VH-VL binders against q8ssq3r676to911. Designs and how they scored, part 47

Target 1, 236 residues: q8ssq3r676to911
Amino acid sequence: SPQDIAKQLTLIEFKLFQSVKMKELYHKSWTISKSKFENSPNIMSLITMSNKIANWVATEVVTTPHPKKRVEVLKRFISVAEHCKKINNFNTLMEVISGLSNSAVSRLKETWKSLPTRYVNSFNSLQNFLKTDENWKSYRQTLKTKETPCLPYLGLFLQDINFIEDGNSNLSSENDWVNFKKMNLLTSVFTEIQYFQRHPYFSFSTHQNIQTYFEKDIVILPEKELYAFSKFIESP
Key: E = the ipSAE of ESMFold2; O = the ipSAE of OpenDDE; V2 = 0.75 times the mean of E and O plus 0.25 times the DockQ between their complexes.

## First folded at step 26 (VH-VL; framework fv_acasunlimab)

Design bb3 (at its last look DockQ between E and O 0.53; V2 from the best seeds 0.00; counts 0 for: pae E 3.1 > 2)
Fold by ESMFold2, look of step 26:
Structure bb3 (fold): chain C 236 residues (1-236), chain A 124 residues (1-124), chain B 108 residues (1-108)
Amino acid sequence: as target 1 above (236 residues)
Amino acid sequence: EVQLLEPGGGLVQPGGSLRLSCEASGFTFSRYAMSWVRQAPGKGLEWVSYISWSGSYKYYADSVRGRFTISRDSSKNTLFLQMSSLRAEDTAVYYCAKEGYQRLYSDYYYMDVWGQGTLVTVSS
Amino acid sequence: SYVLTQPPSVSVAPGQTARITCGGNNIGSEYVHWYQQKPGQAPVLVVYDDSDRPEGLPERFSGSNSGNTATLTISRVEAGDEADYYCQVWDSSSNHVVFGGGTKLTVL
């Protein structure tokens, strides 16, 4: 079910999120090609999982050749995304929306036209929630409530840390003053991450068959193959 | 069919400003990172600037940092490069380019589709 | 920035194999991408992620990357392969996209 899929992905991804140590975020170490997997292993595990789930969503759509069944796949993923938002799993929500927004999926005009209006409206609402306008204003307002349990979108924490590290030196001629302000801002981000790490999803139980599916049986395609399948199932 | 069009070149005096546009079609613009790359006449490729799909990450070559600003408007499927304090060495063909990966993270920063380029000439 | 070194030119006879090198310190730990540019035209991607081929590119184009050298290999070279070729990486230490200086392939 969509609810079960959302809960199981939440358990998988929250475990990774909870394992993140703040030292993995020092000096933007997760961005350094030569050492990121060694120095930021739990961040990189989350990033790898996120890219995999987004790709998985797109793959499932374009590898479903029958139009009627393909519409049902769209419905299922929109329902998964709805439930992710409901349970404050914004990280998996972003992954699913990204997968549905893949060029190989978004080009399937006949499939999207067959989607019932309720699902179209839901998808548009979820996209609006995650829009980047005004520095992610809608998402950030929701996160400010600090409601738990919550799995925040990792990318925004990484964005904020990157911005703080790359801050404009023209704000001050004194390096010590700039460093003090940067350290305070970084500590604030780290504290927020740790706040959300402390409140697990206690009420969710594992479903081993679903867990095994995500561990072993997921099919993902390279982006070129995604587009090739997409063109096959709906010609230009 | 992925297409990138750069209509905004021209002749500009030193110290002047110019805004380049790159209009995108045939793909989900908001989900791809974009770059500007320039090529001075008879010279090699020089990367200028990069913007992530969300607009969260913006990077600049040292030669343009502080003078050029990259931005995007997903509602218009348009990438911009605001150039100011232009110098003679900024004279080049400017290409916009689309990143080949559609990913949330861990971009490998290659460019699978390029525009035809637009000439910017900076001279008195 | 990280520096990529390419030979300025390479000449080969038609039907032979051309090898264009891209040198960089520990470049084998980076993903290398290759572009072809013909006079008056925009660059075209011919190899990405060291060895992957874009759709529509013939299998004659291949790439490898190990140690301090990445190599673009064009087998059974044709006159139409005559162009400038650029390698490219991402340098995470500077947050820069880096291009090599380019190699002019001449088909004799």
Scores: ipSAE 0.430, ipTM 0.752, lowest interface PAE 3.1, mean pLDDT 88
Fold by OpenDDE, look of step 26:
Structure bb3 (fold): chain C 236 residues (1-236), chain A 124 residues (1-124), chain B 108 residues (1-108)
Amino acid sequence: as target 1 above (236 residues)
Amino acid sequence: EVQLLEPGGGLVQPGGSLRLSCEASGFTFSRYAMSWVRQAPGKGLEWVSYISWSGSYKYYADSVRGRFTISRDSSKNTLFLQMSSLRAEDTAVYYCAKEGYQRLYSDYYYMDVWGQGTLVTVSS
Amino acid sequence: SYVLTQPPSVSVAPGQTARITCGGNNIGSEYVHWYQQKPGQAPVLVVYDDSDRPEGLPERFSGSNSGNTATLTISRVEAGDEADYYCQVWDSSSNHVVFGGGTKLTVL
């Protein structure tokens, strides 16, 4: 069920999130092309998983040739996204929405037109929640109100850290002393991350078959193939 | 098919301003970072500006910082480059370019599709 | 600022192999991308992430990157391969796209 998928992905991704060490966030280590896997292994694991799931969502849609069945696939993933939001898993929510927003999926105009209004509205609402307007204002406001367990979207933390790193020198411009302002900004982000790492989703039971499916059995297509499949199932 | 169209080039006097636009189609525009790259006559490629998929990050070459502003409108699938205080050395063909992959998580950058370019001539 | 260095020109006979180098400090730790530009045309991506090829590009185009040198290799060169070639990296330290100076490939 969509709920089962959401819960199991939550368990998988929260473990990854919880394993992230603060040292992995130093010096923008995760941004260094070929050393990021070594220096920020847990961050990269979560990123890899996120990209995998987003691609998987798109793959499932574009590899469903029958139009009616494809609509059902859309319904399922929208339901997964709804459940993710409900359980305060915004990381997986972002992945699912990203997958559904993939160019290969978004171009399927006839498929989307066949989607019932309630699902369209749900999808639009979720997209709106994750909109980047005013620096993710809606999402940030919501996140501030959440208690644990909660899985925030890691990408925004990384973005914030990058912004702080890029916008501030390590040394004060007035003297060659440590830039305490920068340190405070970084500390604030780290503290927030650590807050959400405190408590996992203890109420969720592990379904080994679903876990194994996501670990070993999911099929993802390369980006270019996604588009090709999309064009095949629904002509321009 | 992915396509980038750049209609906004032209002749402008030194000190003048010009706004370039790049209309994108064939892909989910809001999911890709975009760049402007220019090429002076008979010269090599010079990166001008970068904007992330969310628009949160904007970067500029030193040669244009403070004079050029990159922006995007997702509702119109359009990339912009506002140029001000133009100089003769800004004369070039300006290309808009699309990032090669969706930037949910990405820390390096290449451009897989380029527009045909638009000529900007700064001359008195 | 990070600097990429290319030879200004490379000449090769048809059917032979052309190698265009791109030098940079520890460039092997970066992903290098390559663009082809024919006269009067926009650049076209020919190699990305050191050695990957975009769809539609012939297998004659390949890339490698190690140490301080990235290399674009064009095997069985054809007259149509005559163009300018640019290497490119993303400099995460400065958040800049950096291009090499370009190499003019002449097919003799």
Scores: ipSAE 0.117, ipTM 0.704, lowest interface PAE 2.4, mean pLDDT 92
ESMFold2 (binder alone), look of step 26: mean pLDDT 91; pTM 0.942

Design bb4 (at its last read DockQ between E and O 0.49; V2 from the best seeds 0.00; counts 0 for: pae E 2.5 > 2)
Fold by OpenDDE, fold request of step 27:
Structure bb4 (fold): chain C 236 residues (1-236), chain A 124 residues (1-124), chain B 108 residues (1-108)
Amino acid sequence: as target 1 above (236 residues)
Amino acid sequence: EVQLLEPGGGLVQPGGSLRLSCEASGFTFSRYAMSWVRQAPGKGLEWVSYISWNSGYKYYADSVRGRFTISRDSSKNTLFLQMSSLRAEDTAVYYCAKEGYQRLYSDYYYMDVWGQGTLVTVSS
Amino acid sequence: SYVLTQPPSVSVAPGQTARITCGGNNIGSEYVHWYQQKPGQAPVLVVYDDSDRPSGLPERFSGSNSGNTATLTISRVEAGDEADYYCQVWDSYSNHVVFGGGTKLTVL
């Protein structure tokens, strides 16, 4: 069920999230191709998972040739996204919405037209929730009010850290010593991450078959093939 | 069909400012990273700036850092390049370009579609 | 900064095979992309991820990358292939897109 998918992905991704060490977040280590896997292995694991799930969502849609069945696939993923939001898993929510928003999926105009209005509205609402306007204002406001457990979207933390790193020198302009302002900004982000890490989803039970599917058996198309498949199932 | 249009080029004096626009269509603009690349007359391609899909990452060539600002408006499917303190050496055809892959997190980058380019001339 | 080195020019007779090289330190560990630019036109992607070809491009265009050299290969060269060709990588160390200096391919 969509709920089961949401819960199991939550368990998988929270475990990855929880494994992230603060040392991985220093010096933009996750952005350096030559060393990112060595210096930020847990961040990279979560990033890899996120890209994989987003691609998987798109793959499932564009590899469903039958139009009616394809609509059901859309419904399923929208439902998964709804459940993710409900259980405060915004990381997986972002992945699913990203997949559904992939150009290979969004171009399927006839498929989307066949989607019942309630699902369309739900999808649009979820997209709106994750909009980047005013520096993710909607999402940030919601995140501040949410109780644990919660799996926040990692990408926003990384973005914030990136801005802090790029916008502040390591040394203070006043005395050429360590920039404590920069360190305080980083610490603030780290504290928030650690807060969420301390509160796992204890109420969720592991469904091993579903987890194994996502960890080992998941089938995704190469990114470069998504659009071609889309064109094949629904002609321009 | 994916299209990128750059209408904002022109003549500007040294020290002046100019804002370039790139209007995107035919793809989910808000989910792709974008770049500006320029080409001086008779010269090769020079990367200018990069912006991620969510504007979370912005990068600049050393030659333009501190003077140019890249931004985007998803509601208008438009990429921008605000240029200030323009120099004669900034004279070039400026291209906007779309990233090939749509990813939440990118580890490498190529440009699969380019605009027609717009000429920016910096001269007194 | 990371530097990509291309020969300024390559000449080939029609029907023959052109090879344009792109040199870089351990470039084989990076994905290399190639662009074709004809006079007065915008660049067009011809090879990406070392050896992948965009839809619509002739099979005559291929790429390889190993060690310190990436190569764009154009088989059965036609007059219409005369253009400038640029290699490109993403340098994650500096977070820069890096282009080669470009190679002018002349069809004799």
Scores: ipSAE 0.423, ipTM 0.814, lowest interface PAE 1.0, mean pLDDT 93
Fold by ESMFold2, look of step 26:
Structure bb4 (fold): chain C 236 residues (1-236), chain A 124 residues (1-124), chain B 108 residues (1-108)
Amino acid sequence: as target 1 above (236 residues)
Amino acid sequence: EVQLLEPGGGLVQPGGSLRLSCEASGFTFSRYAMSWVRQAPGKGLEWVSYISWNSGYKYYADSVRGRFTISRDSSKNTLFLQMSSLRAEDTAVYYCAKEGYQRLYSDYYYMDVWGQGTLVTVSS
Amino acid sequence: SYVLTQPPSVSVAPGQTARITCGGNNIGSEYVHWYQQKPGQAPVLVVYDDSDRPSGLPERFSGSNSGNTATLTISRVEAGDEADYYCQVWDSYSNHVVFGGGTKLTVL
């Protein structure tokens, strides 16, 4: 079910999120080419999982050749996204929305046209929640309530840390005050990450078949192959 | 067919300003990072600027930092480069380019499709 | 600032193998990308992520990257391969995309 999928992905991704140590975020180490896997392993596991889930969503759509079944796949993923938002899993929400927004999926005009209005409205509402306007205003306002359990969108934490490192590292004329300001800003982000790490989804139970599926059985296509399947199932 | 079109360019005096645009089609523009790369006459490629898919990351070469501003408008599928305080050294063909992967976490920083370029000449 | 060094030119006979090098301090720790540019044309990606080939490119184009040297290899070189070739990395410390100076491949 969509609800079960959302809960199981939440358990998988929250376990990775909870394992993140703040040292993995030092000096933007997750951005440093090939060393990032050794220096920021849990961050990179989350990033790798996120890219994998987004691709999985696109793959499932384009590898479903029957039009009515393909619309059902869209409905199911939109429902997964709805449940993710309801349980405050904004990280998986972003992954599913990203997958549905893949070029290979977005181009399927006849499939999207056949989607019932209720699901179109839901998809648009979820996209509006995650839009970047006014520095992610809608999303950030929701996080300010500090409701838990919650799995925040990792990418925004990483973006904020990146801005702090880039913006404040260039103020070298008064190094002591620049370093103090930078450390205070970074500490604020780290404290927020740790706050959400402390409140696990205790009420969710694992479903081992679903866990094993995401660990071992998930199908991922390279972007070229995604597009090729997309053109096969809906010619322009 | 993925296309990047850079209308404009032109002749500008030193200290002047110019805004370049790059109109994209054939792909979901809002999901790909974009770059500007320039090439002075008879010279090699020089990266100018980068913008992430959501405009959350903007990077600039040191030679243009503080003078150039990259931006994008996903409603118009258009990438922009606002150039100000132009110098003779900014004379080049300016290319827009898109990142090859569509990913939430774009960290490969390469360009798979390039525009044909537009000439900017800074001369008195 | 991170610097990529390429030989200014490489000459090769038709049908032979061309190797174009891109030198950088510990470049093997970076993802290296390669572009081909013919006169009057925009660059074209020919290798990305060290060794991956874009669709539609001949399998004759391959790449490798280890230690301080990345190499673009073009086997069975044809006259149509005559072009300028640029290597490129991302320098995480400066937040810069860095290009090499370019190598002109001449097919004799």
Scores: ipSAE 0.534, ipTM 0.790, lowest interface PAE 2.1, mean pLDDT 88
ESMFold2 (binder alone), look of step 26: mean pLDDT 91; pTM 0.943
OpenDDE, look of step 26: ipSAE 0.076; ipTM 0.697
ESMFold2, fold request of step 27: ipSAE 0.347, 0.263, 0.412; ipTM 0.700, 0.650, 0.723
ESMFold2 (binder alone), fold request of step 27: mean pLDDT 91, 91, 90; pTM 0.942, 0.943, 0.942
OpenDDE, fold request of step 27: ipSAE 0.278, 0.375; ipTM 0.746, 0.792
ESMFold2, last read: ipSAE 0.403, 0.376, 0.301; ipTM 0.723, 0.700, 0.688
ESMFold2 (binder alone), last read: mean pLDDT 90, 91, 90; pTM 0.942, 0.944, 0.940
OpenDDE, last read: ipSAE 0.201, 0.423, 0.359; ipTM 0.723, 0.802, 0.787

Design bb5 (at its last fold request DockQ between E and O 0.33; V2 from the best seeds 0.00; counts 0 for: pae E 2.6 > 2)
Fold by OpenDDE, fold request of step 27:
Structure bb5 (fold): chain C 236 residues (1-236), chain A 124 residues (1-124), chain B 108 residues (1-108)
Amino acid sequence: as target 1 above (236 residues)
Amino acid sequence: EVQLLEPGGGLVQPGGSLRLSCEASGFTFSRYGMHWVRQAPGKGLEWVSYISWSGSYKFYADSVRGRFTISRDSSKNTLFLQMSSLRAEDTAVYYCAKEGYQRLYSDYYYMDVWGQGTLVTVSS
Amino acid sequence: SYVLTQPPSVSVAPGQTARITCGGNNIGSEYVHWYQQKPGQAPVLVVYDDSDRPSGLPERFSGSNSGNTATLTISRVEAGDEADYYCQVWDSYSNHVVFGGGTKLTVL
């Protein structure tokens, strides 16, 4: 069920999120092409998972040739996204919405037109929730009010850290010593991350078969093939 | 079909300002990074600027840094390039281009779809 | 700054194979992309990530990248392949997209 998918992805991705060490977030280590996997292995694992799930969503849609069945696939993923939001898993929510927003999926105009209005509205609402306007104002406001457990979207933390790193010198302009202001800003973000890490989803039971599917058996198309498949199932 | 339209080119005097627009359609604009690339008459391609899908990251060529500002409006599916302190050497056809990969996280940058380009002429 | 070097021009007879090179320091460690530009037109992606081909592009177009040289290969060249070709990379050190100088392919 969509709920089961949401819960199991939450468990998988929260575990990845929880494994992230603060040392991985220093010096923008996850952005350095030659060393990001070495210096920020857990961050990179979560990033890899996120990209994979987004691709998987797109893959499932564009590899469903039957139009009616394809609409059901859309419904399913929209439902998964709804459940993700409901359980405060915004990381997986972002992944699913990203996948559904892939150009290979969004171009399927007839498929989307066949989607019932309630699902369209739900999808649009979820997109709106994840809009980046005013520096993710909607999402940030929601995040501040949410109780744990919660799996926040990692990307926003990384963005904030990058902003702090780029906007502040390592040395103070006053005395050429360590910039404590910068360190305090970074510490604030780290504290928030650690807060979420301390509160896992204990109420969710592991469904091993579903987890194994996502960890080992998941089938995704090469990104370069998504559009071709899309064109094949629904001609321009 | 993915389409990019650049309607905002024109003639401007040195030291002047100009704002280019790129209207996107046929894809979820808000989920793709975008580029500006320019080409002076009879010259090669020169990258100008990049903005990530979320707008979180903006990069500029050294030649335009401090003078040009890239931005986007997701509600209008429009990419912008605000140009200021324009110089004669800024004269070029300006292309907007769509980032190829749709990823939440990506470190590979290529452009899979280009607009038709708009001519910007900086001359007294 | 990172620099990509292309030959200014390459000539090939119809039906033959054209090879356009793109040189860069340790370019093999970077992903290279290629664009085709015909006169009066916008560039078109023909190869990305060294050797991947966009949907709709003929199989005649292929790419490779190793060491200090990336190569765009166009087999069975046609008159319609006459164009300028540009290689491109992302330089993570400077956070710049870098283009080569372009190569004019002439079909004899």
Scores: ipSAE 0.408, ipTM 0.807, lowest interface PAE 1.2, mean pLDDT 93
Fold by ESMFold2, fold request of step 27:
Structure bb5 (fold): chain C 236 residues (1-236), chain A 124 residues (1-124), chain B 108 residues (1-108)
Amino acid sequence: as target 1 above (236 residues)
Amino acid sequence: EVQLLEPGGGLVQPGGSLRLSCEASGFTFSRYGMHWVRQAPGKGLEWVSYISWSGSYKFYADSVRGRFTISRDSSKNTLFLQMSSLRAEDTAVYYCAKEGYQRLYSDYYYMDVWGQGTLVTVSS
Amino acid sequence: SYVLTQPPSVSVAPGQTARITCGGNNIGSEYVHWYQQKPGQAPVLVVYDDSDRPSGLPERFSGSNSGNTATLTISRVEAGDEADYYCQVWDSYSNHVVFGGGTKLTVL
């Protein structure tokens, strides 16, 4: 079910999120191409999982050749996204919305036209919640309520840390008061991450078959193959 | 067929402003990061700016920071570079270029498709 | 800022192998990308992620990257390969794309 899928992905991704150590975020180490897996292993595991789930969503849509069944796949993923938002799993929400927004999926005009109005409205509402307008204003306002349990979108924490690091050097004495301000800003981000790490989803139980599916059985396709399948199932 | 077209350019006086555009087709513009790269006459390539697919990450070369602003309008498939306080050393051909990966998290910033470029000349 | 150093020029006879180097401190820990630019034209990607070829590029274009040097190798060079070649990395400390100075390949 959509609810079960959302809960199991939440358990998988929250475990990774909870394992993140603040040292993995030092000096933008997760951005350093060939050392990031050694220095930021849990951040990289979460990033890898996020890219994988977004691709999986797109893959499931374009590899479903029957039009009516493909519409049901869209409905299923929109329902997963709805439930993710309800349980404050904004990280998986972003992954599912990103997958449905993949160029190979968004071009399927006839499939999207067949989607019932309820699901169209829900998808549009979820996209509006995740709009980037005014530095993610809608999302950030929701996160400021500090409701728990919650799995925040990792990307905004990483964005904020990148921007804080961009204007400063820890090695320069020329801006000592700026370096103090930088460390205060970083500490504020780290404290927020740790706040959400402290409140697990205790009420969710693992379903081993679903966990094994995400571990071993999901299919992801290279970008070119996604587009090729998309053109096959709906002509340009 | 991915295409990038940079109409515009032209002659501008020092201290003036100019807005460059880059019109995209043949790919889902809203899902890719974009770059501006410039090349002064007879010289090498100089990276100018980057904007992420969401618009959340904007990066600038030190030579243009505070004077240039990158932006995008996904409803029109158009990338922009607002240039202000222009100097003679800003004279160059300006290219737009598409990031090669479509991922939720990008960690490589290479350019797989380039526009043909447009000349900006800054002189009195 | 991080600096990439390329020789200004390389000359090679047709049918031979050209090697264009890109030097940088610890460049082997970064992914290197290579662009070809012919006079009056936009750059074209020829190698990415150290050694991968874009679709449509001949297998005679290849790349390697280790230590402090990345190398673009063009085997069985043709007159049509005469161009400027640029290496490029992402410098995560500055959030900058960095290009090398360019190498003019002359096919004699």
Scores: ipSAE 0.408, ipTM 0.710, lowest interface PAE 2.6, mean pLDDT 88
ESMFold2, look of step 26: ipSAE 0.369; ipTM 0.734
ESMFold2 (binder alone), look of step 26: mean pLDDT 91; pTM 0.945
OpenDDE, look of step 26: ipSAE 0.281; ipTM 0.747
ESMFold2, fold request of step 27: ipSAE 0.348, 0.299; ipTM 0.682, 0.684
ESMFold2 (binder alone), fold request of step 27: mean pLDDT 91, 91, 91; pTM 0.943, 0.946, 0.947
OpenDDE, fold request of step 27: ipSAE 0.086, 0.007; ipTM 0.705, 0.502

